# VH-VL binders against q96il0: the designs that were tried, part 155

Target 1, 167 residues: q96il0
Amino acid sequence: APERGAERRDTAPSGVSRFCPPRKSCHDWIGPPDKYSNLRPVHFYIPENESPLEQKLRKLRQETQEWNQQFWANQNLTFSKEKEEFIHSRLKTKGLGLRTESGQKATLNAEEMADFYKEFLSKNFQKHMYYNRDWYKRNFAITFFMGKVALERIWNKLKQKQKKRSN

## First folded at step 5 (VH-VL)

Design mm39 (framework fv_belrestotug)
Fold by ESMFold2-Fast, scan of step 5:
Structure mm39 (fold): chain C 167 residues (1-167), chain A 120 residues (1-120), chain B 108 residues (1-108)
Amino acid sequence: as target 1 above (167 residues)
Amino acid sequence: QVQLVQSGAEVKKPGASVKVSCKASGYTFTRYYMHWVRQAPGQGLEWMGVISPSGGDTSYAQKFQGRVTLTRDTSTSTVYMELSSLRSEDTAVYYCARDYKYLSDAFDIWGQGTTVTVSS
Amino acid sequence: EIVLTQSPGTLSLSPGERATLSCRASQSISNNYLAWYQQKPGQAPRLLIYGASTRATGIPDRFSGSGSGTDFTLTISRLEPEDFAVYYCQQYGTSPWTFGGGTKVEIK
């Protein structure tokens, strides 16, 4: 079954999970969301007679997926680390420690956390802007090559039709 | 660039109070905690307290509780350390130091120091 | 409060030699929140290392920090003339912030 193939998961060297589609699959396969990036990975089917143009499109899509996965995994880890450090430092400044005398977890209020969120967004504004720019550039390139592949397939069908007609 | 500039040397009599200022420039004042550390002649560093410039929250070392007061003025990007009931043992160089509250609790930038001498 | 003990109190070495400075904590330091500072006569302290092993910006490669828990070390691989100073460790893992007593690195 398709779900069973998707269950075969490995952690990539970069910390991004991967999966394997069912052996009999003739289509691209979509896996479950990665723990760190929260994005669904895609495994691309490789046909036996893949054209150079089709290979270029597939590799571009694979490279874009890997770039996207790494960006969000790193961003989410950075956010979690900085949030934890902010909370810890703020509680120390208040003299509260990480837990109350009763053993309950000490917390910051919404107003205190708002300062952190504002700072995190401001600090990462340029990084997110460059990410969006690169994301659009990559998608434009993918769309362009998808168009080229579509034209190649149409041209091949027309040539095959002419061959049948002359025969 | 980034700097902390402290007020000039003070000479006080026992029982008096002293108020030292630390003016921040070159960075966003409210993004950093400000600590006060003193050093008696020929001795090591002693932490006195910390203030959050954004909220005004303070925490003091037990030894100075009741004698030290940290305040700030966000309009001038200045932190103040007031030490009351001065004794001869309070003769020291007093430093302010900043602490980036989002990534690091280490003191990356220090003021030049203010010498406070308590003598009869 | 966490008490930090630095040893030795004084280290007498020549330029080009390796310096190894120890800082021992009375209890485990959370998240390895330990920093090292350099202080020259008449000057404010300068941050060298934070998070036990991370060099601050602009600090030369000859300075390195190591350790975890209660036992920390600052190493200067080859002493330069400007490295002769007093060195302090500091923990920032729990309130109150505390400093070690310092190690003076002096010319032999």
Scores: ipSAE 0.006, ipTM 0.542, lowest interface PAE 8.9, mean pLDDT 83

Design mm4 (framework fv_belrestotug)
Fold by ESMFold2-Fast, scan of step 5:
Structure mm4 (fold): chain C 167 residues (1-167), chain A 120 residues (1-120), chain B 108 residues (1-108)
Amino acid sequence: as target 1 above (167 residues)
Amino acid sequence: QVQLVQSGAEVKKPGASVKVSCKASGYTFTRYYMHWVRQAPGQGLEWMGVISPSGGDTSYAQKFQGRVTLTRDTSTSTVYMELSSLRSEDTAVYYCARDKPYFTGSFDYWGQGTTVTVSS
Amino acid sequence: EIVLTQSPGTLSLSPGERATLSCRASQSISNNYLAWYQQKPGQAPRLLIYGASTRATGIPDRFSGSGSGTDFTLTISRLEPEDFAVYYCQQYGTSPWTFGGGTKVEIK
């Protein structure tokens, strides 16, 4: 059929729950967004002759990804739970149902929702401050080790090329 | 330290209007709905209406629709209940009461009450 | 509107006895949005129970709430002298909010 009216979706189908990178890949692979954190996981390629420095960098990146995903999954769940409780409480006070006639969730006006957002941000200020501090520390460490690995790889490539002979 | 402090007793003639204040302190005023409940001498509790201090949105019991007006002043953390066309049957103690925002609701803090007497 | 009927109207008991107060709704209360209040003469009501069974902050554990749908109960397991008061149930499941007629718990 002609392209006219064709729909394209770049996201995985709603029924797909597995992520599997191509076998024998020599590159890192990026997966679909996690349901709760909304972050895309990276699956790291492990070279057969991985140096201790490369292993340390990979493990640091994996650990940082897990830490980051856990933090945002927890925050998003907390936000959704508190938002739902807030909306239910306010709609109850007005004597309104929790769903509209169309079956959509009933919502509050922007002014009332602003109250919720303000309180949520205030309540979580210290937690987000600690998250940002730790995120910077982790990124500095990763960047530092990425630099070291890059220099090691350049040196090894240069050294390997030097040993080559032409025939 | 949550407190709801109401204005003093009022004596009014039939046909007059009364405006009762309820000043909130000890919490963020705009986070909680405020209700008004009255109690006639020797009678039970009767719900009159509710106001959202954030937006000023109101909802009134049908019995009071057209006679009651709820307003708020965010700068002073005060809610007002104005009842017009007073009748002797409006003689009662009038309470403001705070509603929880994040849970199933209920009136967790009450003002001390304001006695309104309507007579000759 | 939802009509709440409290029974008995008056409950005459002695300190140390169990008090059981009933609140019946004319129609099902959604999400068990029912509260219980205590009122002493000349005072504002005091919240005891909300969500049918959740005790409010500072309320002694001798007070308990139960029930769902249309039938709700407030129980005071062992009456103390300060518990002799009028008790009101209140639904906040739908507008307008309504209160029961009250149950007076008095000394025999």
Scores: ipSAE 0.000, ipTM 0.462, lowest interface PAE 14.9, mean pLDDT 80

Design mm40 (framework fv_belrestotug)
Fold by ESMFold2-Fast, scan of step 5:
Structure mm40 (fold): chain C 167 residues (1-167), chain A 120 residues (1-120), chain B 108 residues (1-108)
Amino acid sequence: as target 1 above (167 residues)
Amino acid sequence: QVQLVQSGAEVKKPGASVKVSCKASGYTFTRYYMHWVRQAPGQGLEWMGVISPSGGDTSYAQKFQGRVTLTRDTSTSTVYMELSSLRSEDTAVYYCARSRPWITGDFDYWGQGTTVTVSS
Amino acid sequence: EIVLTQSPGTLSLSPGERATLSCRASQSISNNYLAWYQQKPGQAPRLLIYGASTRATGIPDRFSGSGSGTDFTLTISRLEPEDFAVYYCQQYGTSPWTFGGGTKVEIK
């Protein structure tokens, strides 16, 4: 299911009618893709009665998003820079100009670019392996805290029902 | 160019309410959180609250809970801060500030400030 | 809430000198989410440093931030006339966002 606070509802326990039709807002907002990372950011809702555990979960999700955004923004920048350098180097080595007769930017064919992609993937293999490891570790931690928050909410709901039944 | 332009100075009586506006331009308004920060004469900065990019979610500092209301009009790229039950202690310069993308809380652009004076 | 304590309250120096400003947090700040702002009389604050050590766009390289956990420092390597101002630290690791009390850097 999508990560949304808007699905969390707050209803009056005693069945009192609300005279203020607009409901309290509680949802995360998903933005457009970032210019550099090409990933959609999530702007997290900050609840007014956030428990310490809920705060830890939100902070962990925010930190994970920041880490992920920074990684891909840097990776995309590095890829673009090294691709440009590779193309210029190869054109120079072949004695070709950096621009065509019409003034257009000169490019290499797909076969020639295959060398760059193979080298880029090879030298970034360890970096991507560490990224994947950390990504899984972060998602495991998030899932763990989501479970703890869910248990907290179930326990609080049970306490309320027991109190209501006893009183 | 990113710009945040706030409404003009206000003079209010104790017990009144004030509504300050902050109009954003030069960026995709619905992508950024907007915060309100105030500064009493000769004092430091005090955070008041934040409103989400969509305007659907707000969070307020405990000190202002129940008397501050933040709203957002995406059609005019404007955020509003309404403070009710004004006291002399509310005399301050009020700033709107945009948080940097991906995380909310560090403020890369600020409005020019709106002076609110509460006196009898 | 996290309380930020800035020291000294006032720093009296001459142009060309090094300024060192301290910001101490009551609790460890997550991911070193600590920012520094400069404020001149009659103006809104200006972001200098975010993430404890990253300079904001357009900020001269004489400004540098360092530190982690609970102890953070802003350094101005050689003060220029325009650097005499009040400086605030701010944490954004956890809600509510909080500011330090400020350090005034004034001409000796």
Scores: ipSAE 0.000, ipTM 0.476, lowest interface PAE 12.7, mean pLDDT 80

Design mm41 (framework fv_belrestotug)
Fold by ESMFold2-Fast, scan of step 5:
Structure mm41 (fold): chain C 167 residues (1-167), chain A 120 residues (1-120), chain B 108 residues (1-108)
Amino acid sequence: as target 1 above (167 residues)
Amino acid sequence: QVQLVQSGAEVKKPGASVKVSCKASGYTFTRYYMHWVRQAPGQGLEWMGVISPSGGDTSYAQKFQGRVTLTRDTSTSTVYMELSSLRSEDTAVYYCARDQRYFTGEFDYWGQGTTVTVSS
Amino acid sequence: EIVLTQSPGTLSLSPGERATLSCRASQSISNNYLAWYQQKPGQAPRLLIYGASTRATGIPDRFSGSGSGTDFTLTISRLEPEDFAVYYCQQYGTSPWTFGGGTKVEIK
């Protein structure tokens, strides 16, 4: 068995933490920041008479939140792991142990750490660019479906009023 | 289900180049470094290099520096290993292998291997 | 580069016996960044142990790793028929990553 399952540290298979919303919420609820992603999760309110269009919008918002949470949880994990591994690797290359003579954790100087940050940014540049592109696409889709839901609600109210007045 | 599927066997003449592909599936391609390791007939394993599928950054073993080129295509989740100026001693099975963690060098999943034969 | 020396080159044993495989490094491997792989004929290597002593997912508990510094050991407590294979150690403490020459565990 692996000693350290970083990918399994998350409470959900999706890689995001779970939270409990307030009792009998009639609106979306915003939770505390997730331990891994540092993002605040949203619990989506489900109306009793949710239309197929409203369900599609809610699922799109939930899937977008899950995607966003997973991206940042994994990005934070990757940064922490690569930083630790870079420090260990560079200390190894120098023939130094992981601990100083005083027993404290050995560290690299600012100039050496600058090499790591440059490397990390270079390695993740395309990943962050694709994330931003996908983020805008997802927000556009959500906005579009929010508009459709709003129009549906207006249509339903108008139809209900006409039916009521026709008596 | 994590899978690494490599291209088919190649037969090359000395001085030629070969390009082997490794298509990844079942995980987020950009999250794990990909290494290339070869094995000559009846011999042990030899590390050749590593690539970041996210940034495209590479690092090569000194023995292969100048002859090996690693690339990737994020749209197809594929990494490539190109070896030029082939010699008979380059006859080997070439493997792609996924880094278990974020650039540590222990390999949890391997491709099935691609046999490259260099003969005149 | 760190040179890894595996011994013995060939280990001839019967099912049920204990196998002890050695891997020695030309210089100290800090943080125990050493892995063990199993390879059967015609197959890719399979990760058994990493961090000198941590079993990879799905690896039976009869496989154990130990050691630190320059001297590492892979132990198979009771050989099963499927355990007859070639075993490689690998260090990942310092670039370039290097492998040992392998130990073939064969049936008597």
Scores: ipSAE 0.000, ipTM 0.462, lowest interface PAE 14.6, mean pLDDT 80

Design mm42 (framework fv_belrestotug)
Fold by ESMFold2-Fast, scan of step 5:
Structure mm42 (fold): chain C 167 residues (1-167), chain A 120 residues (1-120), chain B 108 residues (1-108)
Amino acid sequence: as target 1 above (167 residues)
Amino acid sequence: QVQLVQSGAEVKKPGASVKVSCKASGYTFTRYYMHWVRQAPGQGLEWMGVISPSGGDTSYAQKFQGRVTLTRDTSTSTVYMELSSLRSEDTAVYYCARDKGYVYDSFDYWGQGTTVTVSS
Amino acid sequence: EIVLTQSPGTLSLSPGERATLSCRASQSISNNYLAWYQQKPGQAPRLLIYGASTRATGIPDRFSGSGSGTDFTLTISRLEPEDFAVYYCQQYGTSPWTFGGGTKVEIK
């Protein structure tokens, strides 16, 4: 079953009603941290008179948030998985097993763990540089469209004033 | 020219403790784990425990837990095996053995052995 | 713990004959982390084979190891006088390390 279709993502799975925005708010509001990414989601307010340009800006912001959430969720899972694999591999090559004979978890000391952290940082350096570039690109685009929306609103106000004067 | 040289034979009374040394040379002492294995007269090999010379971390066979203590001195490239509360059943030849490496964990070099006799 | 059973306990052969020694594990050995050692009277054991089939440095090619899982074999293709000794298998796939009871290869 295609229950995870594209249109499902226009509304959050947990629903906006589970996280109550303030009664007087006609603004975006911030939710609790996501379990996997540890980032707070933003739920975007949709005005009744949203222009096509305003809609484009809102969707760009929503898409950027989703990309950001997915990146950090995946990064955190990769770190945890590789850390466990490293510990398991080192204990197995030493023949010590995953548990001591008393049933306690076998562990690596801080000196041995330093090797993992160095390797992980080195391996992920380019990935993080790519993330920073994409993050900068996305925020530049958002800022640019924010400027376009601001200019559209100014133009609309000027047209309204001119219409009122001509009447 | 990896070499493991153990201390000389010991004769002990029941209830005493014995401390056997194993001096390593010809390689980087802190790079390789060191195991201790014993062999009673006419019997097979019995693993006792392992020590990391770098960190001093140890792991012991359950049978010897509470009676065996493995230590090392990095300044002299020496590992020690101390066995307490000796019984006649502890009469054996005690060997130190170097772990071949982190990939294989078999024992590539062995000390010559130290005979420990426990008799009343 | 993994129990290793070696058979036969004693193998009586003449120089020039083939020796086949068996080692059976009570459960599957991870990554074929099984080694074979040779021990002569009054001497420490000597590593012959590790990883079930890899010869240690300096070991003659007449020694070969085979097997996987729970059944392992050490073969000496043509016994020389210096090969009459006790042979032990060892697993290092799971703590604690354990050894077989040994097989004595003696002159007929």
Scores: ipSAE 0.000, ipTM 0.446, lowest interface PAE 20.8, mean pLDDT 80

Design mm43 (framework fv_belrestotug)
Fold by ESMFold2-Fast, scan of step 5:
Structure mm43 (fold): chain C 167 residues (1-167), chain A 120 residues (1-120), chain B 108 residues (1-108)
Amino acid sequence: as target 1 above (167 residues)
Amino acid sequence: QVQLVQSGAEVKKPGASVKVSCKASGYTFTRYYMHWVRQAPGQGLEWMGVISPSGGDTSYAQKFQGRVTLTRDTSTSTVYMELSSLRSEDTAVYYCARHKPYYSEGLDYWGQGTTVTVSS
Amino acid sequence: EIVLTQSPGTLSLSPGERATLSCRASQSISNNYLAWYQQKPGQAPRLLIYGASTRATGIPDRFSGSGSGTDFTLTISRLEPEDFAVYYCQQYGTSPWTFGGGTKVEIK
C-alpha cells in the first residue's frame, strides 16, 4: 500500500516552531521555511541498505540544498541591510531622525521605496543570472544521478523478483 | 576551518553553578543546532540538550530539566551551558557539538571538552 | 527513551583482524537515524557513520555500518593501529538523543 510521508506541524505551545525529524518516517520529509532563506528544507531519509550511488545522489541533493539555502539567506540579509542603509540615508537627507516623536520607527513612502527596489534588482542582475546558471547545472547533475539510481533500483527489483521465483 | 573552542577547566563546590562557553568559527553560526553532551570519568556519553538555529528554542534531557540552561550570543558566535545545584556526580567532561538541522548527519564537529570537577 | 546496548564491552584483537561491534536498541529507531563515533583517550568523539550505513567525510572505507530497526553493526574490515579506541553508537531519531555504553577495541 502507498504510504504517505508523515509531515507534521512541529510547533511549541508558545507558537514557536520546533524542528525535529518525523517519527516513524521511511520517506523524505519537507520541513518548515528557514528563517533566513525562507526556503523549505528537505530532510532526506537514509535507508539501512543505501548503495554508494544512492549516497552520492543524496549528498549531491543535500549539497545543492545547502548552496541554495546559503545563497538566499545571504541575498535576503544583503537586501535587508541595504534597505536599512537606504532608508537611513534618505531620512538623514530629509533632516529626519530614525524614529518618529511617538517612538515608532520612521520609514519611507512606497514611491521612495520603489526607487530602492529598482536599484537593488538592477545592481543584482548579474548575481541572479549566475545563480540561475549554477542552479541549472546542479539540477542537471541531480537529474542525471536520479536516472542512474532509478536504473540501479530497477535492476535490483528484477533480481529480487527472480530470486523469489526460485522458490 | 570549522572550530568549536570551549572555556577552560572549572573546579566547583557542591551547590554551586558553572557556566561553560563554546565559541564557534568558520561557518554561519545561526544555521546549525548546538548540542551539549557530557562524559563522567570512565563512563559513556550522555546527551544534555540542544539549542535550535536562530537562538529561539531549547530542548533538555529530563534528567537535567530545571538545572540546565542553554543560551547563546549571536554577536560573539558563542553558546553557553549553565548547570546549577552541582553535585559530585556532575563531575565530567562537557562537550559542545554541532548538528546540521536539515541533513540528519549526526554530530559532525565537537569542541575539545571542558572538565568540570565538583568536590568538597 | 530509547536505550542502546553495545556488545561486547571489550573486544581484544590484533592489527589486521576484522572487528564487528553490535548496538541493539530497546525499540525501533526511526529513519535509521543511528550514528557511530570513535573516541581516543583525551579526545572528543569523531563521527564515523551516520544514518546507520553512511560514512562521514574523510572516514576510510574499511569502516562500514549496517542494520535496521533494533539491530545495528559497525564493522572494521582490517584493523589498523590507529583504530584501537572506544566506539559509541547514538540514536537521533527520537528525543532525547541517547548513546550506547561503548565498546573498547584494544590490542591483544
Scores: ipSAE 0.000, ipTM 0.468, lowest interface PAE 16.3, mean pLDDT 80

Design mm44 (framework fv_belrestotug)
Fold by ESMFold2-Fast, scan of step 5:
Structure mm44 (fold): chain C 167 residues (1-167), chain A 120 residues (1-120), chain B 108 residues (1-108)
Amino acid sequence: as target 1 above (167 residues)
Amino acid sequence: QVQLVQSGAEVKKPGASVKVSCKASGYTFTRYYMHWVRQAPGQGLEWMGVISPSGGDTSYAQKFQGRVTLTRDTSTSTVYMELSSLRSEDTAVYYCARDNKFLTDYFDYWGQGTTVTVSS
Amino acid sequence: EIVLTQSPGTLSLSPGERATLSCRASQSISNNYLAWYQQKPGQAPRLLIYGASTRATGIPDRFSGSGSGTDFTLTISRLEPEDFAVYYCQQYGTSPWTFGGGTKVEIK
């Protein structure tokens, strides 16, 4: 049974927080939402008798998770940075303070922010199109291999039934 | 429903002060900024300053700094513009105008205007 | 301060014609924070366009705004009798707020 420790631990790409299951598990483990991507990371269980097909599915899911987490961590960081720069620029250029009289951080109203959101979405349109293309492609591949693994497990159950009848 | 009603025409001598009022109705007075803009006879529009009705914070155009004072009374939903040390060049129609958004933006509603004449 | 230059100073046209009014800024205006106002004699200005191209509530679709950076245009596609007035552009991207000198649209 090959040692899989490196793959189990190296699942968090740059900019995404790493999580650990609370205790030993014989199932896939789901963690809390990552603070950068807002996505729940999954720690994949590796059975000792993992088939080549099961390994291929697991690696595809891990690669897709890493790709997805990195994309949204970067997107959320860019959004937060540009939003803060927009608010700061508006308040500074208009001669108004960045804080309310009570000392709380000053914010723009919903209509002002709507202009920022429209611009941000427009600016990132092509990036989101590429993301959607790749997202659909990856999910199709995952679904396909999930089906293959399911068929393999059905076949193995049928083989076990035949063996029990023979013994 | 939104309406800004200004005080009546004023005639002043050079060196005097004038105080123009602008009474707001039809909306929540403290949620919108109020600006003052003037227009000399046959000339264009000139921005003077802005006030936050909730906090009373003000910002003035450099040309009027030291001569203009903007105040408000939340109990009567009224903004005041006081201009001191009047000169003949201050003869103009003075408008109050509401800021559509939280920050000083475009002016969606205007008062009817108050004519201030400075002469001997 | 940002200086806004409107041209032409006077535009003489007949009802039914297209009016094109220019507003040029001495420096780039942030986020296209430019508005257009209409003023008739004895009346307060009336908001037409904000954000360079967004029509205010109740403004007919014959009024349109365009442009970015330093060059902005107000277009009236087909002049109606009530459209003969003075038009002002205003920037609200940087304090102090400034207005253009105005363009008078008058009957030919």
Scores: ipSAE 0.000, ipTM 0.457, lowest interface PAE 16.3, mean pLDDT 81

Design mm45 (framework fv_belrestotug)
Fold by ESMFold2-Fast, scan of step 5:
Structure mm45 (fold): chain C 167 residues (1-167), chain A 120 residues (1-120), chain B 108 residues (1-108)
Amino acid sequence: as target 1 above (167 residues)
Amino acid sequence: QVQLVQSGAEVKKPGASVKVSCKASGYTFTRYYMHWVRQAPGQGLEWMGVISPSGGDTSYAQKFQGRVTLTRDTSTSTVYMELSSLRSEDTAVYYCARGRIYPLTDFDYWGQGTTVTVSS
Amino acid sequence: EIVLTQSPGTLSLSPGERATLSCRASQSISNNYLAWYQQKPGQAPRLLIYGASTRATGIPDRFSGSGSGTDFTLTISRLEPEDFAVYYCQQYGTSPWTFGGGTKVEIK
């Protein structure tokens, strides 16, 4: 069957995690949180009669999801490693070991960690600003194409209705 | 197939600036980081910086902070590395290398390298 | 920054022998984000291993990576003539990304 093509997994771009909704899914499906980004990926349902405009919208939404996943995976990794480096640096400055008596990672109190959070936010301000700018641009584009798809569907419905009158 | 094609060799005088290009093809340009790594004659690899082609965000090694500028042009899928205030110690082969954004991983594809010679 | 120390600096072996290359990090590497590269004269480096132990696409199974934390090893089980090159380890767990000094595997 031609359904074989429709049943084929949408190949994620190199470096992006792939997931597949349950077999026989006929709607969008939300997956488990990604290990690195902690965001839930959405697998978009592909209708058999998808128009070129609907395909463009779907691909734009998929591309935006991949971009968003990539950003947050990197941000979470950066946060985690810089936090660990900060803790190690401060413990070394105090002459303390990196492990507690129980063998767990040594930590800093809330006051000391406040310095890290302030530094991290300041250091990453430009990165967060660019993310917000791109996020708004991407969502504006998605909204614009959603509007176009809606207009196409209304127009097609109107055309179908008039054609039925001519039968 | 994935390819990274760099601009040709440059000869510069001390104090000048050099701008090396790296044109990407065979993949979606905005889905991968682009790193720059150099190698002085007879020496090892030295990381210089990274750019995210999507947002234009950059991060530089401390040694190059203030002298290196990474930029990109999404319409031509090209990344640029500009190094200013050149010294004889900047004589090296400069490489661009692709890094995955998600999952974060190593440099899976490299450009062929651009030889920059700084001499007086 | 994390400093990577590779040893030995030069490894002289014959084809068919096992090569064992070491990479030690000054700090524990997050998520074992450690890669190995091969570089031949006049060429760009080639990715061999990432995530400490995962072979890159197209890399022969004679190459294997192991280790975690601060101690990592690249093993070439049986050297082929084309394997004589310089090998670099690289960490990408924390900024800045850093490389080891390299190990030259040369024919005896």
Scores: ipSAE 0.000, ipTM 0.454, lowest interface PAE 14.6, mean pLDDT 79

